# Designs tried in a protein design chat: VH-VL binders against Lon protease homolog 4, chloroplastic/mitochondrial (LON4). Part 43

Target 1, 223 residues: Lon protease homolog 4, chloroplastic/mitochondrial (LON4), of Arabidopsis thaliana (Mouse-ear cress) (q9m9l7r79to301)
Amino acid sequence: VIALPLPHKPLIPGFYMPIYVKDPKVLAALQESRRQQAPYAGAFLLKDDASSDSSSSSETENILEKLKGKELINRIHEVGTLAQISSIQGEQVILIGHRQLRITEMVSESEDPLTVKVDHLKDKPYDKDDDVIKATYFQVMSTLRDVLKTTSLWRDHVRTYTQACSLHIWHCLRHIGEFNYPKLADFGAGISGANKHQNQGVLEELDVHKRLELTLELVKKEV
Below, E stands for the ipSAE of ESMFold2; O stands for the ipSAE of OpenDDE; V2 stands for 0.75 times the mean of E and O plus 0.25 times the DockQ between their complexes.

## First folded at step 17 (VH-VL; framework fv_mosunetuzumab)

Design f6 (from r6 with heavy chain D106E, light chain S99T; at its last look DockQ between E and O 0.80; V2 from the best seeds 0.00; counts 0 for: pae E 2.3 > 2)
Fold by ESMFold2, look of step 17:
Structure f6 (fold): chain C 223 residues (1-223), chain A 121 residues (1-121), chain B 112 residues (1-112)
Amino acid sequence: as target 1 above (223 residues)
Amino acid sequence: EVQLVQSGAEVKKPGASVKVSCKASGYTFTDYYIHWVRQAPGQGLEWIGWIDPYDSGTKYNEKFKGRATLTADTSTSTAYLELSSLRSEDTAVYYCAREYDYGSGEYFDYWGQGTLVTVSS
Amino acid sequence: DIVMTQSPDSLAVSLGERATINCKSSQSVLYSDNKKNYLAWYQQKPGQPPKLLIYWASKRESGVPDRFSGSGSGTDFTLTISSLQAEDVAVYYCQQYDTYPTFGQGTKVEIK
C-alpha cells in the first residue's frame, strides 16, 4: 500500500478523515488507486510531536513533500490503518478507516510515494459471553450513552463516523447498542478527544478487553 | 439456514492454477470471516488462510504465501481460493469454513461440502 | 507454529462405553490475560466436512449431545464421549486458535 503520514491523529476504524495532498506524485498515485476497484492506502501516525497545531491538511502536505523513502518509514508508527480512498476533489482526499495494519517492510523498488508491505491485523479472539469482558463492554456503552446525551462536544466528533449514527445523535444512541466489542472501543476512542498517543495506543491494542478498558478511561475523562 | 456451497471437483496438471468458489447464503456475508482449510486424502486438516469479506483483509499460512490468493465478491456473496503453481502434494479436498463470529474466535461453525482438487500429470 | 498432537491415532470402543481422546499442544494455549483455553474439537464422518463439537476447551456447541465433554488446560486436553453410540463413529480433531489455526492429526473412533 501507499504509506500516508498523519501528523496530528491516527485514523480510527469506522471514521473518515479529510486530508489535503499537494504532492503531484502522491495525488496521481491516489487517483490511480481510486480508479481501481479496491482503492486503498495505509494511514500512519507520525512518531514525533514536532508538528505544530496548524491545519492538519497543511501539515500532511508539508510532511509528504519533505520526507521520502527510508526517512519517512522511520518517522511513522508501524501500526496504522487501512484507508479506503473514498473521494478526491481537487487536492482534498477523503479517507475511510477499515482495519489495523502493521508495516512489515518497504517495497523492494523504492518509489515516491512511499509504498510498504503490510500485515492485515486481526483482534485476538475473545469470549463475548465471559462475564468480565461483558461487564466492561456494558460499562463503556452506558458511559457513552450518558456522555452523548449531556455534551455537545462529543456530537461534533461523532459526525466524522461513517455509519448511520453520524447523521443524528438519536441514531447514534440507538446504534451504539448494536456495536460489537471492538467497534464500541474504537468508536469511544475516536469521539473522546483523546490525545494522539492515547488514540494510537487504542489502535495498537489487539486484546479487545484491554482496548475496551483503555477506551473506558478515555470516555470517563470527558465526564 | 446457513450454507456454504463450493464449486465442483477439478483435475489439474502440475504448474497450473485452480480457483475454488464458496457461495454463502442464509447470513450476512460481510459479517463473518471465511477460512480455507484443506485435507489431503486420508490425512488431517491444514489451514490455508482467512479473508474478511467486509474489507478484503487477508492472512495466509506461511506455507502458502505467494501461491494462495483469497478474494471475495460481496455482490454474489462468494469467496474464492486461487492456488497457483500446483504440485502433486496439493491434491486434497479444499473446504471453506465460516468463522464463528466476528472477533469471537477462529473456530468454524459452518463448512462447505469440500472441493476435490486432483493434481496429476 | 503450535503443533497439536492427538493420542491415540485410533481407538476401538464398545457401544455404551467411554471413549477418551487426548490432545497435547506444543505450547500453552491458555491466554493468561483472559484465562481462556483456545481449543476446539471437531467430529468428521466419512465424506463430510468437520462438525464443531467443543470450543473454549469445554463449552459444548448448540445441538451437540451431552455425552460429549471437553476438559483440560494449558497444553493437555481431553475429549470424552461418556457413552459411545453408533453414530459417534468418526475421526475427531482438536484445533487451537491462540495463534493461526492448527489441527491435531486426528483420532479415529470405531466400534469394537
Scores: ipSAE 0.594, ipTM 0.816, lowest interface PAE 2.3, mean pLDDT 85
Fold by OpenDDE, look of step 17:
Structure f6 (fold): chain C 223 residues (1-223), chain A 121 residues (1-121), chain B 112 residues (1-112)
Amino acid sequence: as target 1 above (223 residues)
Amino acid sequence: EVQLVQSGAEVKKPGASVKVSCKASGYTFTDYYIHWVRQAPGQGLEWIGWIDPYDSGTKYNEKFKGRATLTADTSTSTAYLELSSLRSEDTAVYYCAREYDYGSGEYFDYWGQGTLVTVSS
Amino acid sequence: DIVMTQSPDSLAVSLGERATINCKSSQSVLYSDNKKNYLAWYQQKPGQPPKLLIYWASKRESGVPDRFSGSGSGTDFTLTISSLQAEDVAVYYCQQYDTYPTFGQGTKVEIK
């Protein structure tokens, strides 16, 4: 897949993210992917640079423009997100997050858009009937409900960033008769406003219960 | 009722490719992982890989990487296994199986009836 | 790879008697964080696909008779048929799913 660096926030599964791609070669490659009915890329958060935390948006963009090939792969986290390329308009690309990826190999040459081989990651299996994980799940749900009731901004975020959940947020989080623990964890983290490191931590946590715990801590801070 | 219905038996020559289909019904196709498992005659079970029909994500047993290709067609609720460069050792009954729950564990609650693939010169 | 080894390879038991099948994993399939054993048992009759019996080492799948039970933890597991019935003649497999799925070689259960 084409590896797309994300400067500010990792792409959480279930969320969409607009990005701007200035490199015409990368844009062309993304367009080609869409034509070939393979509308997927890998989205990977940039690693911290000594200047990254204090860098302006313009500085970060400049850095991204300069990083190519091996240089770029060394500057992105190995765990990212399978991103569906939803639309391309000019330099704006809309990505939809699906699942976690891990880079296994660089394929492209240094002058080409960064292309990598990836492993599709799957959550560690869990017992959905376990009382402990259920309890944590409900705590996250309860906290999210509280946050959504008190802050209109959160409602707007949900509508804006979760395409599938725009009409019925709770239907997205929970199907009738089932508990969707991983999606709740991702959802909570995605709307929490947490920093990029915290969100990356959530993205990398394949233990669903641990991920729920992380999410719980993040959403509690929003109350 | 949940059902997985596989395509019919295949006879192939060494070096050829085979594509087995698995049509799912009775549930939302994109809500469950589909796994493929094979069983050589009189032998045990060997896991090949899984596909997530939702986004066509896949994972393969290292033994089959580069030779096995898993695909899914959501419009027909059908999963496919293609195995290339066939060898006599690939002679087996190939099963598709549904993972018990989405992400809950890689054990399988529903299986296809199996597809015998015979590789012989 | 986690190697699953069953014993015995074949078992003949009289009707109404207890059948015991053992399964050993080359490494522990107990997940320390949730204390769950990532082990399943299947029944396979001739010409049929495997049928799920037990998951999480001891939890029975819906519709599975009470005479089937799973026990064990870590590396040693047991499937027990408390009272063997004629319809229980089959090959039984253990399967771990702590890593990518691997299966035991199977145990053939017959009526003595």
Scores: ipSAE 0.615, ipTM 0.860, lowest interface PAE 1.1, mean pLDDT 89
ESMFold2 (binder alone), look of step 17: mean pLDDT 92; pTM 0.940

Design f7 (from e8 with heavy chain T30D; at its last look DockQ between E and O 0.66; V2 from the best seeds 0.00; counts 0 for: pae E 3.4 > 2)
Fold by ESMFold2, look of step 17:
Structure f7 (fold): chain C 223 residues (1-223), chain A 121 residues (1-121), chain B 112 residues (1-112)
Amino acid sequence: as target 1 above (223 residues)
Amino acid sequence: EVQLVQSGAEVKKPGASVKVSCKASGYTFDDYYIHWVRQAPGQGLEWIGWIDPYDKGTKYNEKFKGRATLTADTSTSTAYLELSSLRSEDTAVYYCAREYDYGSGDYFDYWGQGTLVTVSS
Amino acid sequence: DIVMTQSPDSLAVSLGERATINCKSSQSVLYSDNKKNYLAWYQQKPGQPPKLLIYWASKRESGVPDRFSGSGSGTDFTLTISSLQAEDVAVYYCQQYDSYPTFGQGTKVEIK
């Protein structure tokens, strides 16, 4: 897949994210991928640069536009998200997150845009009938219910989830939790206002119980 | 009633390709992974890979990477295994199998009836 | 790659007697964080696909007779048929799912 660096936050599964691609080579490659009926890329959060004393959004994007090949692969997190390229209009590309990916190797250091081989990640299996994970699930559901009732902070983030959820979030929440504990964890984290490091931590955690625990702590903060 | 119905037996020459279908019914196709497992005559079981019909994510046993391709057609609730560059060692019964319950294990509660693929000159 | 080794390869047991099949993994399939053993057992009768018997090492699938039981932890696991019936003649496979699935080579159970 084409590796798309994300400067500000990871793409959480089930959410869409508009991005702006200023590099003509990258934009052309994304358009070609869609034309070939393979409309997928890998979206990877950019690592923090500890040597940078200033963190401007504009400066970060300029650096990102100039990073190529091996320089870029060393500056992105190895775990990211399979991104469906939903639409391209001018420089705007809309991505829809699907599943976690892990970079296994760079295809060629001379390639522009960066192309990587990936493993499609799968959550570690869990026993959904086990009382411990069920208790955590109920705690997440209860906390989300309280947050949605008492605050409006989540509204900005929930707008980037599927349109069906934004129409009636309680039905969406029940449906997500009833059948898919990982999706509940991702949903809760995605609407919680967590910073990029916390969201990257949720994305990287393949133990579903631990991911639910991480999400519970994030959602409790929104009380 | 959950059913996985596979395409019929195939006879192929070495170097050819085969595409085995697995039509699912009785459940929501997109909610469950489909795995492929083969069994050579008189031998044990060998895992080939999985596909998530929802987002088309795949994982392959490295032994088959480059020769096996897993696909799924949501509109027909059908998963496919295509195996290219066939060898006589690929003679086996090929099974599709549904993953047990969402997120709860890479073990399989429903299996297709199997498709015998014979590779002979 | 987690190698699963069964013993014996073949077993002949009198009707009504106990059959014991062992399965050893090349590394532990016990995940410490949830305390679960990622181990399943299957029965395969001639001309049929495998049928799930046991998962999480010891949990019996619905509809499986209680004469089937699984035990063990870590690297060593056992399938026990407490009173062999004629319909239990089959090949039995263990399978781990701590990583991508791998199967034991199978144990053929026959009536003596």
Scores: ipSAE 0.455, ipTM 0.787, lowest interface PAE 3.4, mean pLDDT 85
Fold by OpenDDE, look of step 17:
Structure f7 (fold): chain C 223 residues (1-223), chain A 121 residues (1-121), chain B 112 residues (1-112)
Amino acid sequence: as target 1 above (223 residues)
Amino acid sequence: EVQLVQSGAEVKKPGASVKVSCKASGYTFDDYYIHWVRQAPGQGLEWIGWIDPYDKGTKYNEKFKGRATLTADTSTSTAYLELSSLRSEDTAVYYCAREYDYGSGDYFDYWGQGTLVTVSS
Amino acid sequence: DIVMTQSPDSLAVSLGERATINCKSSQSVLYSDNKKNYLAWYQQKPGQPPKLLIYWASKRESGVPDRFSGSGSGTDFTLTISSLQAEDVAVYYCQQYDSYPTFGQGTKVEIK
């Protein structure tokens, strides 16, 4: 897949993320992927040495433009997200997160768009009937409800990310009425105001219960 | 009723490719991972890989990487296994199987009837 | 890779008698965080695909008769048929799913 660096936050599965791609070669490659009915890329958070919270958006963009090939792969996190390329308008690319990826090797060594081989990651098995995980699940749900009632920021976040759900309502509403623990964990983390490191931690956590716990801590901070 | 119905037996020459289909019914196709497992005559079971029909994500046994290709067609609720560069040792019954749940682990509650693939010169 | 080893390879038991099949894993399949054993048992009759019997080492799949039970933890597991019936003649497989799925070599159960 084409590896797309994310400068500010990782792409959480189920979420919508607009990015700007200035490199015409990368844009062309993404367009080609869509044309060939392979509308997917890998989205990977930049490491701290490549991006900083103190850097302006313009500075970050400049850095991204300079990073190519092997240099870029060394500057992104190994774990990222399978990203559906929903649309391309000019330099704006709309991504929808699906599942976690891990880079296994670099395919392109040239200054061409970075292409990598990836492993699709799967959550660790869990017992959905376990009382402990259920309890954590409900705590996350309860906390999210409270936050949504009291915080306008969260409402705004929900509005932003619901666009992806509107386009893929089946995916977002998948398993409604069931204990969809991983989706809740991702959802909570995605709409939280957590920093990129915390979100990356959630993305990398394949233990669903642990991920729920992480999410719980993040959403509690929003209350 | 959940059912997985596979394509018929195949006879192939060494070096050829084979594509086996698995049509699912009785449930929402995109909600469950499809795994492929093969069984050589008189032998045990060997896991090949899985596919998520929703986004076409895949994972392969390292042994089959480069030779096995898993695909899925949501419109027809059909999963496919293509195995290339066939060898005599690839002679086996190939099964598709549904994973029990997205979080329960890699065990399989429903299986196809199996497809015999014979590789012979 | 986690290697699964079953014993015995073949078992002949009289009707109504207990059948016991053992399965050993080369590594523990007990997940320390949730204390679940990632171990399943399957029954396979001639010309048929495997049928799930047990998951999580001891949980019976729906529709599986009570005479089937799974036990064990870590690296040692047992499938027990408390009273062998004629329809139980089959090959039984254990399977781990802590890592990528691997199966035991199978145990053939026959009527004595």
Scores: ipSAE 0.084, ipTM 0.700, lowest interface PAE 2.9, mean pLDDT 86
ESMFold2 (binder alone), look of step 17: mean pLDDT 92; pTM 0.934

## First folded at step 18 (VH-VL; framework fv_mosunetuzumab)

Design g1 (from q5 with heavy chain S56K; at its last look DockQ between E and O 0.83; V2 from the best seeds 0.00; counts 0 for: pae E 2.1 > 2)
Fold by ESMFold2, look of step 18:
Structure g1 (fold): chain C 223 residues (1-223), chain A 121 residues (1-121), chain B 112 residues (1-112)
Amino acid sequence: as target 1 above (223 residues)
Amino acid sequence: EVQLVQSGAEVKKPGASVKVSCKASGYTFTDYYIHWVRQAPGQGLEWIGWIDPYDKGTKYNEKFKGRATLTADTSTSTAYLELSSLRSEDTAVYYCAREYDYGSGDYFDYWGQGTLVTVSS
Amino acid sequence: DIVMTQSPDSLAVSLGERATINCKSSQSVLYSDNNKNYLAWYQQKPGQPPKLLIYWASKRESGVPDRFSGSGSGTDFTLTISSLQAEDVAVYYCQQYDSYPTFGQGTKVEIK
């Protein structure tokens, strides 16, 4: 897949994300990918410079224009999201998040745009009938319903969700009960206003119970 | 009633390709992973890979060295296994199997009837 | 790869007697965080696909007779048929799902 760096937040499964692609080579590659039967790219959050606090994080946006090949692959998180290329209008590309990916290697000689081989990640199996994880699931669901009823901040975030849930908040409240465990965790994190590190943490957590626990902490902040 | 109905037996020569179909009925096709497992005559079971019909994600057993391709057509509720560069050791019954629950467990509650693929000169 | 090894390869048991099949994994399939053993057992009769018997090492699938039971933890697992019936003649497979699925080589059960 084409590796698309994301400078500000990861693409959470189930959500739309607009990006702006100014490089004609990248835009042309995305257009060609859409013509195929499966118009997909990989979307990967750009890393922070964890070794220094000084000025490196403030220059991250300028780095995107200069990073190619090996330099880019070293600056993106290993775990990202399979992104469906929903539409391309001028320089605007609309992505839809699907499943987690892990980069396994750079495709040799594909330095512009960066192309990587990926593993399609699958959540670790869990027993949905186990009382402990089931209780956490219902706690997330109940807390989400309370937050969405009582605050408008998170209601605006729901508009970026791809399912019928995005049409109206009461419609969303009705459909939350039909989410499976990982979908509920991803939905809660995606609408929570969590910072990019928290959202990347949820994206990377393949233990569904732990992912639900992470999301529960994020949604409890409103309650 | 959940059913997985596979295409009929195939006879192929070494170097050819085969495409086996698996038509699902009695449940929502996009709610369950489909796995492919093969069994050589008189031998045990060997996992080939899975496909998620919802987002077309796939995973393959490395043993097949990029020769296997899993696809799904949601409009017909049909999963496909394509195996290329066939060898005589690929002679086996090929099964599709439904994962017990979406992402909940990699064990299989419903199996197709099997498709015999014979590779001979 | 997690290698699954069954013993014995073949087993002949008198009608009504106990049959015991062992399965050993090359590494633990117990996930400590949820305390679950990622192991399943299947029965396969001639000319048929496998049929699920046991999952999570010891949980019996719906419709499976009570004479079938699974036990064990970590790397060592057992399928027990407490009173063998004529219809139990089959090949039995263990399978782990802690990582991508792998199967034991099978144990053929026959009536003496």
Scores: ipSAE 0.604, ipTM 0.818, lowest interface PAE 2.1, mean pLDDT 86
Fold by OpenDDE, look of step 18:
Structure g1 (fold): chain C 223 residues (1-223), chain A 121 residues (1-121), chain B 112 residues (1-112)
Amino acid sequence: as target 1 above (223 residues)
Amino acid sequence: EVQLVQSGAEVKKPGASVKVSCKASGYTFTDYYIHWVRQAPGQGLEWIGWIDPYDKGTKYNEKFKGRATLTADTSTSTAYLELSSLRSEDTAVYYCAREYDYGSGDYFDYWGQGTLVTVSS
Amino acid sequence: DIVMTQSPDSLAVSLGERATINCKSSQSVLYSDNNKNYLAWYQQKPGQPPKLLIYWASKRESGVPDRFSGSGSGTDFTLTISSLQAEDVAVYYCQQYDSYPTFGQGTKVEIK
């Protein structure tokens, strides 16, 4: 897959993310992927050494443009997200996150768009009937409800969530059980104000219960 | 009723490829992982890989990497296993199987009837 | 890969008697964080695909008779048929799913 670097936030499964791609070769490659009925890329967060939080948007873009090939692979996290290419308009690309990926090998060594071999990751198996994980699930749900009642900021993030609640997040949250455990964990993390490191940590956590616990801590900070 | 119906028996020469189909019905095809397992005559079961029909994500047993290709057609609710560079040791009954629940673990509640693939010179 | 080894390879038991099948994994399939054993048992009759009997080492699949039970933890597991019935003649397989799924070699259960 084509590896797309993300400078500020990892792509959480279930979320939309607009990115700007200035490199015409990368854009062309993404367009080609869409034509071949394989409209997927890998989205990977840049490591801290590659992005300074103090950098202007223009500086960040410049850095991204300069990072190619082997240099780029060394600057991104190994774990990213399978990203569906939803649309391409000019330099704007809309990505939809699906599942975690792990880079296993670099395929392209040249100035061409970075292409990598990836492992598709699956959550660690869990017993959905387990009382412990259920309890954590409900805690997350309860906390999210509280946050949504108090904070308007989350309304903007809700529009980017597509997997379970495309119409109204409040309606979804009112009906307990519509979110499965992984999706809730991802949703909570995605709408939280957590920094990129915290979000990356959630993305990398394949233990669903642990991921819920992480999410719970993140959403508690929003209350 | 949940059903997985596989294609018929195949006889192939060494070096050839085989493609086995598995048509799913009685449930939402994209809501469950499909796994492939084979069983050589008189032997145990061997896991080949899984596919998520929703996003077409796949994972393979290392033993089959490069030779096995899993695909899924959501329009027909059909999963496919293609195995290339066939060898005599690939002679087996190949099964598609549905994962018990989405993401719950790699154990299987429904199985296809199996497809015998015979590789002989 | 986790290697699953069953014992015995074959078992002949009289009708109404207890049948015991053992399964050993080369490494623990117990996940310490949730204390669950990632182990399943299947029944396979001739010409048929495997049928799920037990998952999470001891949980019976819906429709499975009470005479079937799974026990064990870590590396050692047991499938027990408390009272063997004629319809229980089959090959039984254990399977771990802690990592890539692997199966035991099977145990053939026959009537004595």
Scores: ipSAE 0.807, ipTM 0.903, lowest interface PAE 0.7, mean pLDDT 90
ESMFold2 (binder alone), look of step 18: mean pLDDT 92; pTM 0.933

